# Ledger of designs, part 26: VH-VL binders against q89xp2

Target 1, 226 residues: q89xp2
Amino acid sequence: MTSPCKHGDRPPGRHDLVFVSPAGWRAMLDARDDLAADSLLARWPKMRWPTIRRRALPHEATGVALGLPLPPSAGKKRVALLVEIDHVASVARPPSLQQARAYAPRNWWPTLDRLDGLALRHSVDARVYGSLAWQSLTGLDYVTGRSDLDVLFEFRSETDIDRFVADVAAIETSAPMRLDGELMSADGAAVNWREVHGGASELLVKSIERVVLLDRHQFISGATGS
Below, E stands for the ipSAE of ESMFold2; O stands for the ipSAE of OpenDDE; V2 stands for 0.75 times the mean of E and O plus 0.25 times the DockQ between their complexes.

## First folded at step 6 (VH-VL)

Design b29 (framework fv_polzastobart)
Fold by ESMFold2-Fast, scan of step 6:
Structure b29 (fold): chain C 226 residues (1-226), chain A 123 residues (1-123), chain B 107 residues (1-107)
Amino acid sequence: as target 1 above (226 residues)
Amino acid sequence: QITLKESGPTLVKPTQTLTLTCTFSGFSLSYSGMGVSWIRQPPGKALEWLALIDWDDDKYNNPSLKSRLTVTKDTSKNQVVLTMTNMDPVDTATYYCARGYDEDYYYYGMDVWGQGTLVTVSS
Amino acid sequence: DIQMTQSPSSLSTSVGDRVTITCRASQGISSWLAWYQQKPGKAPKLLIYYASSLQSGVASRFSGSGSGTDFTFTISSLQPEDVATYFCQQAYDFPYTFGQGTKLEIK
């Protein structure tokens, strides 16, 4: 499971798990009749389930922009939330591959094990997000026969990115599901791994602040430079 | 600058198949969260959403017209194509394509629309 | 399908007046609602997304509020160029559905 802890002075990053205080949940539910009427959302604070960090809209710049997905049985809807910084109780990284494994379909296990081994060999921190992450965090049924496996690969400056994504592609060839995911630099800038593997000269780079096109070299060199 | 433009026949006979093409520039349908919708508006009436195709090639069609609608994309040509079978005079409308952007927890609306193309169905 | 009921169907007011248009969903749609402006012979223009977020480049006199089933669109001080038909649209579930529109005219 996830052990939520304070993360120094760093604000929550992309896909980080954010636990909202009871006061924060009360404020949100009081302000939103739609949320208060939803039986599953009423359970969220009681079960101490997390939200995730999302990119803030202009009118949300003073707060912490958060979200949570409802499971397919509840319409597979995404709930956007905004909280005051004081209402953030704790922050944690997304579940590791090993933490999520127990909640995955058994036929996904070989792929998860191969990815875990690959990440270790390449000095990559591999985390799950999306359907499998939420299933592991809540125990609710998020994963379906059509679900992708979504993996966040946080690489280090030493990582050979081109070799890493080639190995990811090789693992996908025998996987029972589509393997989606992002390569993320230490600065929090992320690109889809498939775009890197495809040899694109320009990559669509996503961060908490913006989305920009960068050349491959700029991204690999730390994703700064505009 | 982001632009979309509809093209196709302006006159269709009853029972024929309509094919409309949306040609766009300034964005990629491969970008996560991007989608293109088809919307129509009969003269003097409300807007009716027809179909959406998104970055993952997921296709959504209006259930009331599902058996008649097909939406496809050609990423190399920056085109989205709508096909509607068995046209009837009641299908006379201005047809629009529009870009929609939807991230994990936000709907950004359909922010850029084509100019629309009037399709008249008559014998 | 989610039905969107929009009122009033038409409205005639004076320049400088505060204009209010409402939209009601047949079921809860959270904040998954957009407002569009359409002038005669033109494509719709997005004004408000996610119930209350002002689209970039849109004048600050336009605003949206509400959540769940009841939504309001407001023009704080009507200008001549605001004469148009306004539509709400839900994106909570497929199919996307629009309100019937509100035709706004100046006296």
Scores: ipSAE 0.020, ipTM 0.594, lowest interface PAE 6.5, mean pLDDT 86

Design b30 (framework fv_polzastobart; at its last look DockQ between E and O 0.52; V2 from the best seeds 0.00; counts 0 for: pae O 3.3 > 2)
Fold by ESMFold2, look of step 7:
Structure b30 (fold): chain C 226 residues (1-226), chain A 123 residues (1-123), chain B 107 residues (1-107)
Amino acid sequence: as target 1 above (226 residues)
Amino acid sequence: QITLKESGPTLVKPTQTLTLTCTFSGFSLSYSGMGVSWIRQPPGKALEWLASIDWNDDKYNNPSLKSRLTVTKDTSKNQVVLTMTNMDPVDTATYYCARGYDEDYYYYGMDVWGQGTLVTVSS
Amino acid sequence: DIQMTQSPSSLSTSVGDRVTITCRASQGISSWLAWYQQKPGKAPKLLIYAASSLQSGVASRFSGSGSGTDFTFTISSLQPEDVATYFCQQAYDFPYTFGQGTKLEIK
């Protein structure tokens, strides 16, 4: 079955996981007493858990801007990290639905399986982000009784997007959770699937650089990846 | 243009429950990342964040007031409702609702505010 | 809760002067700080977010800087319409908290 478009050698974008080298972690913790004092954050380099790509702050002109989502028990802290490019050990895509399945509540499993099947039928690459992704990456308790299932759908120019989002909506009607998700084009620009399903003529388009309201056709034309 | 407006009673007796409605236009909580916050300001004093509700129905309450606050939304009506129980004279303040866009890793501020409504608590 | 301390609590200066207001957080907040202007009887107006990003439609004489615990808000050349109270607000962690305010007056 044909895979959807992939990230080639492009810089890490939204939702991309970034593994920081031991030297990069040491440099950050030595420079940031607030980070070094946090016992949970001190586990990140020891456990070799990844970070997440974040939009750069104004003063972060060089380097790679990263975030670190913490579990709900640690509060909703906005941990901002900045690393030199030579401290990026590797970049990975978010976990696949199948990789994350074992870490989901069991009553989510039928929905995950249906989404896997849907992605195969449409040749869409489906991955998780948000709470389930971080639970699968760390083993820490991120998923709660109110958590969404957050899915990243990378589609191709051949994908019938309107039919795809209608099928996503159909799966949600019997799901035990709110089904969230983004449709991502090959250039890394993404929109929420509900905006597309709702027939909006303008979409809130998110990229690593900005958030902008674009007409539907502008987003679709960018999705061809050329 | 984007507007928000607070409505509800301006005078409340101690122990009563306050219900305020934020009605807004020019944006919708159907857009991902959008949220509405409630903030109050006692006369001549600092602002205090009370509660927020976002597009995906996640709710956040100030822990110091947590058991007293309920925030809900009706996306189709462009409304957010704050309920605050057991009012006391120290709760006398101007109450604002404000819009913000918030990603888990990046905060853009509360960029549009309602005009505010003064709520006086006295018997 | 993260405490935000502003300095000074008030000041009176002349048109054309450079104004500097500082805000100190009780712990590191990265750059998740916003600055608001509030005129009497009015709602706050967002001027700066993410410590140094100027909100659209805000005059270029306003600027912000800092990260970690220490932040600075600057008006490069004070104008008569800048008479207001200015507040900082952290958004690093809940609850969001505000500084106590700095009342700015012009002679």
Scores: ipSAE 0.582, ipTM 0.829, lowest interface PAE 2.3, mean pLDDT 88
Fold by ESMFold2-Fast, scan of step 6:
Structure b30 (fold): chain C 226 residues (1-226), chain A 123 residues (1-123), chain B 107 residues (1-107)
Amino acid sequence: as target 1 above (226 residues)
Amino acid sequence: QITLKESGPTLVKPTQTLTLTCTFSGFSLSYSGMGVSWIRQPPGKALEWLASIDWNDDKYNNPSLKSRLTVTKDTSKNQVVLTMTNMDPVDTATYYCARGYDEDYYYYGMDVWGQGTLVTVSS
Amino acid sequence: DIQMTQSPSSLSTSVGDRVTITCRASQGISSWLAWYQQKPGKAPKLLIYAASSLQSGVASRFSGSGSGTDFTFTISSLQPEDVATYFCQQAYDFPYTFGQGTKLEIK
């Protein structure tokens, strides 16, 4: 369990887990009849399940913008939520590869193990988001035969980005699923790893604040502080 | 800056297959979250969504048109192609392609549209 | 399929008037709704996304509100260039569906 203050020099990034207080849940459900009518959403605060932090829309600037995906059995819908900062009880990082492994299909295990070893060698902190993360957090069935494995790769200044994404591509070649994911710099800016591997001169970089096109060299150099 | 343009035949006979190409510039369909949709509008009627394809090559077709629809992309050419089989006079409409962006638990809408191409189905 | 019903189907008012159009979904769609403006012979133009967010470059007199099943589109002070047909669209589930449109004219 961590709070944003405990991360020190690491700002809150995409995919961070946010736990909303009981008072915050009550305020949201009282304000929105559509949320209150959903039986699974009514269960969310009782089970103490998290939400995820998302980028705020212009009209949401004064609150904390949150999201929550429903499982496929409930239509696989994404629910946008907004809470006051005082209703944020705690913040946590997404599950590690090791934490999520027990909830993954067994045929995904070799890929998860290869990624864990790769991350260690390249000084990368690898976390899971998407279907596998939510399955591990809730115990509900999110992962299907069509699901991707979504991995957040937080790299450090010593990481050889070009070698790292080449190795990720090599691991995917033998994987039983599509390996999706983002490379994230220390300042919380993220880009899909395939854009970097493809050698594109411009990348679509995403953060909690905005989505912008950046030159590849600018993104990579910024991560090293150059 | 960002543009999309539909191209293909303007006249189709009943039972023939329609193939429309959407050529775009100013963005890439390799960017995570980007997609292109096909929408049609019969003269004087409402808009009807037909199909979408996204950066991840995920494809979505309108069930009311069943297996008549196929959507494909060529990211290197900046093109998206719609194929619609067994054309009928009722399929006469202006056909549009439009860019969409999907991220972060809300819908961003279709922000840039092509000019549209009128396809008439008659003998 | 999710059905989108707009009200009214047409209206005629004066320049400077406040115009309100409503859109109702047959089931809850959260904020997965957009509003478009279409002038005769032209492609639709996105005005509002995520139910209430104003698209970049769109005049501030346009606004959207609502969540769940009931949505409202408002023009605070009608201008002559606002004469058009307006459509709502849901993206909560496939197939995406549009309302039937509201034709707006000046008296």
Scores: ipSAE 0.650, ipTM 0.850, lowest interface PAE 1.7, mean pLDDT 89
Fold by OpenDDE, look of step 7:
Structure b30 (fold): chain C 226 residues (1-226), chain A 123 residues (1-123), chain B 107 residues (1-107)
Amino acid sequence: as target 1 above (226 residues)
Amino acid sequence: QITLKESGPTLVKPTQTLTLTCTFSGFSLSYSGMGVSWIRQPPGKALEWLASIDWNDDKYNNPSLKSRLTVTKDTSKNQVVLTMTNMDPVDTATYYCARGYDEDYYYYGMDVWGQGTLVTVSS
Amino acid sequence: DIQMTQSPSSLSTSVGDRVTITCRASQGISSWLAWYQQKPGKAPKLLIYAASSLQSGVASRFSGSGSGTDFTFTISSLQPEDVATYFCQQAYDFPYTFGQGTKLEIK
C-alpha cells in the first residue's frame, strides 16, 4: 500500500508550476466542451507539460486555479482551468535564469547573465516566468521579437530592495528586451519591480489570496496584513 | 475613488483627425495588469471597442478601423490619448474610455468608465 | 472577429419577475465574457465578469452563467431601477466585441 507521499510542500503560490495527473486532465477537459477541439491542449497532458498557479476567481472557491498560455502560433490564448487538489501530481518553482538561458535568443544572454549575477549579489532568488519560461518548459516557440523578459525576484528581509531595483533598471538600459517582473516576499506577496523603482508611496500588492494597495514600507517590511 | 474623463473636441469636420484624451485618477498605468480602453457608441446603436493600451505599453487596435487609430499613454500624467484620422460622419458617436484589469489569465472586464463625450462629425 | 448574438433584442416584463438574457458567441470563448448595464444617457456599468463573477458592489439579484459559446444573464427579481440596456462582451480575442444589446423595460 504505497501511501501517496503527500509531499508536505506548501500550497502552490502564484507563478508556481503545477503538474496535473492524467485523471485530472481528463476531468478538466471533460468539463470544458470549448476546449475539446484544441489539439495542443490534448497534447499537453501527453507531454506532461505543467500549468501555472493563478489566483482563484470568487466562484472558484473549491479546487486549484490554474492557467495555461498557448504559444503565439496558437493565437496566444490564455486558458483558465480548475483542478481538484487530489489531482495535483506535483508542484515546482519556475525555471531559474540558468535553466531558461539555453532557450533564450542569444542576444538575451548578456542580460540574463547580468540579472543572474545581480540576484546572487543581493541574495535574491530569481526565476523566469512568461514566454521564456514556457519556451523552456515546452520547447515550443513562445518568445518573439516583441517579448519581454519576465523575472520573479524573491527577496529577503535583508535585501536592499531600492538598490536592487535600481540595478535592475540599469541593466534594462542596455537590454534588447523589456524587463518585467515581480518582487516577491517570503509570504508570497508580490509587486511589480517597476512600481517599486518608480518611488510610489503605495504599491499594488498581489498575492494568491488578494490584490491590495499597501504602503511601500509596509510591503518592504513584510507587514502585508495577511 | 477611481475616475476617468474624456476630453477633446465635440465637433470635427470630415477628413480631420480626432484627438481625445482620457484623464484618470485613483489608479496608475504603472500597475501590472492595468489598461485603458476606448469604446464608442453611435446614437441608439451598440458599443464598439476601438483600442486598448496596457501597463506594458502594448497597444491593440480594432482592425476594422485599420491604421486610423493610434493610442498612447503618459503614465506620469495619468492620461491616455486616442487619435483617429480621416473622420467621417459615420464616426459620430459617444466616445468612452474605461479601465480594464488583466491578471492571472483572466480579464476582469472594464470596471470603471468615463462619462463619455459626444463627438459629431459634420461639415 | 468573434460575433456576439444577444437574445432577445428587447424585453418588457413586470417588477419581481425573473429576467433571462442570452448571449451566443460565434466560437468558443471559454469564460471570457462580461455583462454590462447601460442606463439612458449613462456609461455602461460592469455587472458580471469572467462569465459568472459578480462585480463588487453589484446587487446579488444579478448573475451570469455559461461557458464556451452559450451564456446567460439573469435578474432573479426585476426592480424598477433595472430598466436599462444590457450588453455582453467577449474578451477572448481582439478585437473585443459586444452583443447588440437587450433593451429591458417594465410593463
Scores: ipSAE 0.084, ipTM 0.707, lowest interface PAE 3.3, mean pLDDT 91
ESMFold2 (binder alone), look of step 7: mean pLDDT 91; pTM 0.939

Design b31 (framework fv_polzastobart)
Fold by ESMFold2-Fast, scan of step 6:
Structure b31 (fold): chain C 226 residues (1-226), chain A 123 residues (1-123), chain B 107 residues (1-107)
Amino acid sequence: as target 1 above (226 residues)
Amino acid sequence: QITLKESGPTLVKPTQTLTLTCTFSGFSLSYSGMGVSWIRQPPGKALEWLASIYWDDDKYNNPSLKSRLTVTKDTSKNQVVLTMTNMDPVDTATYYCARGYDEDWYYYGMDVWGQGTLVTVSS
Amino acid sequence: DIQMTQSPSSLSTSVGDRVTITCRASQGISSWLAWYQQKPGKAPKLLIYAASSLQSGVASRFSGSGSGTDFTFTISSLQPEDVATYFCQQAYDFPYTFGQGTKLEIK
């Protein structure tokens, strides 16, 4: 994990949106016949839709590893892309709960509103990823009757993690969908909230660089915790 | 060290139900993305995927076996159970359980396998 | 179901030789492919994941390449302990499917 920095000023992290330059898109489509043949992917740069940052495989370490999920109507394809750093035009955080709300099924609205209020009370920055995020970003049909609501909860040092995940579990009890999601520390390390709620002594912590087992206390105290 | 081990009957009669248990150590199925798969291999033949179960209780069964398969987990016991109904001599195979890690962008393979258990189906 | 076709079904070669095994998917699977080594009487061992990434602890002489429908597994310099059957496997869609296997022997 890296040295401390402000969230909005850090390099692209887990779930961050990456906009590829026109030159980057031209280079990718010219190099990849499979991408150029896909009518939706060929349209992606014209619509100015983002990609998402993913963890680089060892052979991808010199570039920026990106992903692009296609909607279910296109076969649930997950397209892996690799671009040079110079082809990254801009980076943005995933959509907020409020930004995504307008694109969600109406019966999800009470759950989104409860999560927004919960995040505010616990000094958590809550954002959506997964199906709802991509539906809100593209206007395409990603959300289905079987979709989870995927939420990224970036917590602060003052956040009471145990109370927060207990409250998330309580909200899920009355939700019309499965509530999935990750707790993320300021340095970009993330773990699924259910692992923390379940009382596990070791957590499977994910970052843009690696997946590791960490002691629960080490994770919740932060990467620089003694 | 991560280990998985299959257990269950080694001899099954036609029409009976096979129940196999995979007991593992060194990891938990509470970890997000973690899963266990069942794979079989008839003597001298290729590997055939049967079923997978994941940390969130999401389950996938091979449709070619026409709902003969049920997979369940008990995370507190570190066990995954496969049930296969209406056994036939053609189901004679070595049955394996294996650990997998699922993520949206790439396939990490099944990185640790049990030793396998040979199940013979005969009258 | 996605069909995985391996070639050759078997090959015999000499220690130190470069060995190439291919795998073809009946439809595009991106990089959702793994390669396994299986020695007689033993469980399969993961060698390559995500089509081209070497599994931790696996010797660097093993490599994978390809994307979409055509994939290659290579042993740069065959060693005696590499005698085994090799399988490719796709995980792009359920059901997961394996190739029929390639039996590698030393002359």
Scores: ipSAE 0.515, ipTM 0.812, lowest interface PAE 2.6, mean pLDDT 88

Design b32 (framework fv_polzastobart)
Fold by ESMFold2-Fast, scan of step 6:
Structure b32 (fold): chain C 226 residues (1-226), chain A 123 residues (1-123), chain B 107 residues (1-107)
Amino acid sequence: as target 1 above (226 residues)
Amino acid sequence: QITLKESGPTLVKPTQTLTLTCTFSGFSLSYSGMGVSWIRQPPGKALEWLALIYWNDDKYNNPSLKSRLTVTKDTSKNQVVLTMTNMDPVDTATYYCARGYDEDWYYYGMDVWGQGTLVTVSS
Amino acid sequence: DIQMTQSPSSLSTSVGDRVTITCRASQGISSWLAWYQQKPGKAPKLLIYYASSLQSGVASRFSGSGSGTDFTFTISSLQPEDVATYFCQQAYDFPYTFGQGTKLEIK
């Protein structure tokens, strides 16, 4: 579980959880027969489960574009939603490693513990997204034998990024799962940690506004406010 | 800069096996959402998608070519390899590899392509 | 397999004209469609992804619209460098399939 903040406290960023008001859910389900016909989606507002922010398409510019992943038992469907801004009740950060640990397979616990220690050592805020996050948020079975552990690493200006990703790679060497994830700067720009560790000259940088290729130096200097 | 380049034989005899290698730089096929497709184009004709391999080693092949196609990757070499068995003159085409990116909610298309390699199948 | 039908097969028009190319899918594909430009002897270049999103670095005169089964690609004011063959491509299901292409020429 994450601690929700009220609408207007801060805009939702990448992987942030968005809680839609009851009125917003009613408006969405009334407008979309396909959503109302899905029994799990119809139950979503009653369970008070979140959605996730996604980048708006041009025709969605007047609203808040949201996404909702269904569990593998429901076909691993990704549901695109659109709500009015006044129907966003609150936003929250993704679950912490500690919050998600109880919902993870037991053989993932050593990796989660190592990541928690690494994040503390490097002044990084580490959070879970993807299958483990949704399993911890809903209690539904999202994690499978093929699932990655997806971690969001929000770094600070003092973080030694090269050393950090080398340490992440070392932890993955002994992990029972693929350790995937993103490095995120304070302004919300994110890049996959493997891209940084792999020495790619251009990085695929993702934000709530767009996906763009930047050279490594541009990403690093932008992240430090230089 | 992101680059992909196809390499392999330019002339193949009927019944032989074609092996093409796509060597790329400037990105890793280990990143979530990344994939490399193989596409071909016979002279003067439309593009035909052949195969896709994703970062997680999930593979998809064009069923019209059945078991003739295999696609593999070697992440340490930044290479994707296409193998096509029992070549026929109708398989004469320019073969391309291209990078694709999917982010769950969106299809970002195949944004960077190799220059292509012409493979001629002739007796 | 999902069939993509492109119209017209060829088009000849004048510099400054508005150009419209249509693509139709044999079944609903939501917005999982891209548009490519291919100049003679060159690899295809991505112009539009997810039906209506303009690729970075691509001129704003290019646009895409549509969803489900009917899609449109538009060049608002044709330039000489736009002479090429244009292809639509669906990514809703495997195998990915392309339209047959539209050859664009200047009169």
Scores: ipSAE 0.020, ipTM 0.573, lowest interface PAE 5.2, mean pLDDT 86

Design x01 (framework fv_polzastobart)
Fold by ESMFold2-Fast, scan of step 6:
Structure x01 (fold): chain C 226 residues (1-226), chain A 118 residues (1-118), chain B 107 residues (1-107)
Amino acid sequence: as target 1 above (226 residues)
Amino acid sequence: QITLKESGPTLVKPTQTLTLTCTFSGFSLSTSGMGVSWIRQPPGKALEWLASIDWDDDKYNNPSLKSRLTVTKDTSKNQVVLTMTNMDPVDTATYYCAREDYWSFDYWGQGTLVTVSS
Amino acid sequence: DIQMTQSPSSLSTSVGDRVTITCRASQSINSWLAWYQQKPGKAPKLLIYDASSLESGVASRFSGSGSGTDFTFTISSLQPEDVATYFCQQYNSYSWTFGQGTKLEIK
């Protein structure tokens, strides 16, 4: 469970949870018969479940682009939503490893505990996103036998990134699942940790605004060009 | 035009059961986000939410009164019924039914004063 | 259960004055708060929802602000027809709770 952040204190970043106001849900459901007809989507505002920020399409530049991932039982689809900024009630960070642990398969617990300890040692803020995050937020079955553990690692200037990703890779060696995830700089730019570990000289860096290729050194030093 | 109207007895003796019916028009309880609540107000006092039933047939009762409250709906008749057992003089109040649009109450009935006395 | 505290309990002021009423939740309710107007002998009327959204057909002199635990309702220029009791209501967490009301009168 996450504590909501007051709207206007922090703009939504990658994987941040966005809570839409009841009026915002009403406007979306009134505009989309397909959403209103879906019983699970109709339950979303009733249960006070969040959405997730996504990169806006060109025609969505003036609104807040959101996604709503459906569980595997409902087709494992991401529903695209668009709301006006006044309909964003609050924003919260993705669940911490500790918050998500109680909803994880028990055989994942040692890996979650090892990652939590590792993040603390390296001054990294580690959060879950993807299937485990949504299972912890909704109580619905998102995690399957094929699910990856998706972790967002927000690093600090003092973080030794090369050592950190080497340690993440070592933890994955003994994990019962594939450990996927992103390294995120303070400005919100993210890259798959495995690309960094693999020694690639050029990284595919993602943000809310764009996807670009950057030199490894540029990403690590925080020089993203914008 | 959206309307709601409460009906039922205006006088109840202590220990009796109160049954109130809300008849509404202009909207459907099958519409996502819609519900009907029962809310009461003792003379000169604050509003107190009692019970709700929504488009998904989920029922919510005030925990302080839960054992005494039952709420049901008949979507075909556009009616919601509240039953409250073991009435006491302290339950004397104006009883309202109101439409919920995602839990804010945008349309209200006129209310019916229920007096509980011997 | 979330407790809603309104202040003041009553106030008396003049036509044209700016009126401010506050509502405090015992824990965070995000922005999920409504304000209602109730005239004597009548049902409440929704004025503001989601803390700051003006209900359709409601006069623009009414406004709301706030988030989390502290909320404010304002009438920018009081009119005679605004004499009423005003209630806040949280709808963040079941069960729904109302404030005790603020009785507004004209001097």
Scores: ipSAE 0.035, ipTM 0.594, lowest interface PAE 6.8, mean pLDDT 86

Design x02 (framework fv_polzastobart)
Fold by ESMFold2-Fast, scan of step 6:
Structure x02 (fold): chain C 226 residues (1-226), chain A 118 residues (1-118), chain B 107 residues (1-107)
Amino acid sequence: as target 1 above (226 residues)
Amino acid sequence: QITLKESGPTLVKPTQTLTLTCTFSGFSLSTSGMGVSWIRQPPGKALEWLASIDWDDDKYNNPSLKSRLTVTKDTSKNQVVLTMTNMDPVDTATYYCAREDYWSFDYWGQGTLVTVSS
Amino acid sequence: DIQMTQSPSSLSTSVGDRVTITCRASQSITSWLAWYQQKPGKAPKLLIYDASSLESGVASRFSGSGSGTDFTFTISSLQPEDVATYFCQQYNSYSWTFGQGTKLEIK
């Protein structure tokens, strides 16, 4: 699926996959009897499945805050983990639309193919996160009849954002599922594509460190100014 | 203390099915993260992993041996059974069972030499 | 399938010498690697897990290092009882694979 990159190539961003070292897993399991006793949690280090970066809580300032999403059948939304930076073995981008396609319901395939083609035409790197991503990574049942398709659209400077989101909206009109997702700048700042398409004057822009309100024009022309 | 021991026939004819039993004590195959593997070693050669079964009854077989392998467990008896079909002289080896504590094999049985010959 | 290659295939040296054995994986396994000692006629014994962690009860003269594709196993001062074949094993992905072994002898 996704090829892990050596830790240090870049810090983990939104929806990036974080692979924890054996020593890191052992440290976490030794620290938490509840995690060690959980049959499904034991499957994660056994199968070398990744975690995801989450925004750190105030008391977690010195570690790498991670989340472990459990499938719907397990009843939990996400298990919060904290590891030392030394225990991050590698980081990978979320699965591409092409990688996730084989794990998706067949009736989602036309939508995935149309999004892949759209992304190529607009110089956008499209990745899957959420239920389909985790189903493709683990083989476990995350996708249900109520699931959204969650797509991360990393745009380039040459991308016509307004045209792109209009085309995404057009694809959604014939989709068998709700198409959710984020537009992400090279700096890692992200906003829900629907807010941009809807014409909101202020956008809720998210990063791994914080959430801020930015003027729509400001985000489209330059999200961070750096 | 943790102990594992292999048992079964030491002589098998070509085309026959081999059945080996691993009997263990000192741990439970109901404990999360725990598994038992079968590993073999032909005389003077490297170790080859064959099959595993874990706490959740998940089974893993070496793809190189195709559908010849079946692994089962009986948690009430502390036993894991390996079945290998269509034995051939090249399958002559010492067969080990070993405990998986997540990923490495921390305790091994003494091994049983199985000779395949007519 | 991840191929594990050990070097050297055999080694003959003297008591008290420093012994180094290497293991190379055909693709990155991060640190999911173990080292086993096997004495003639005996089952393998786990010495090192997670590339560098010493198994409980194992003598401190044994150590491991490395990450990614290149790994090293060291005996700081060879003792007579260390005569054995040593194997590396990756557990990054099924199917589990072992190196071909390094036979360690005393001159």
Scores: ipSAE 0.559, ipTM 0.789, lowest interface PAE 1.9, mean pLDDT 88

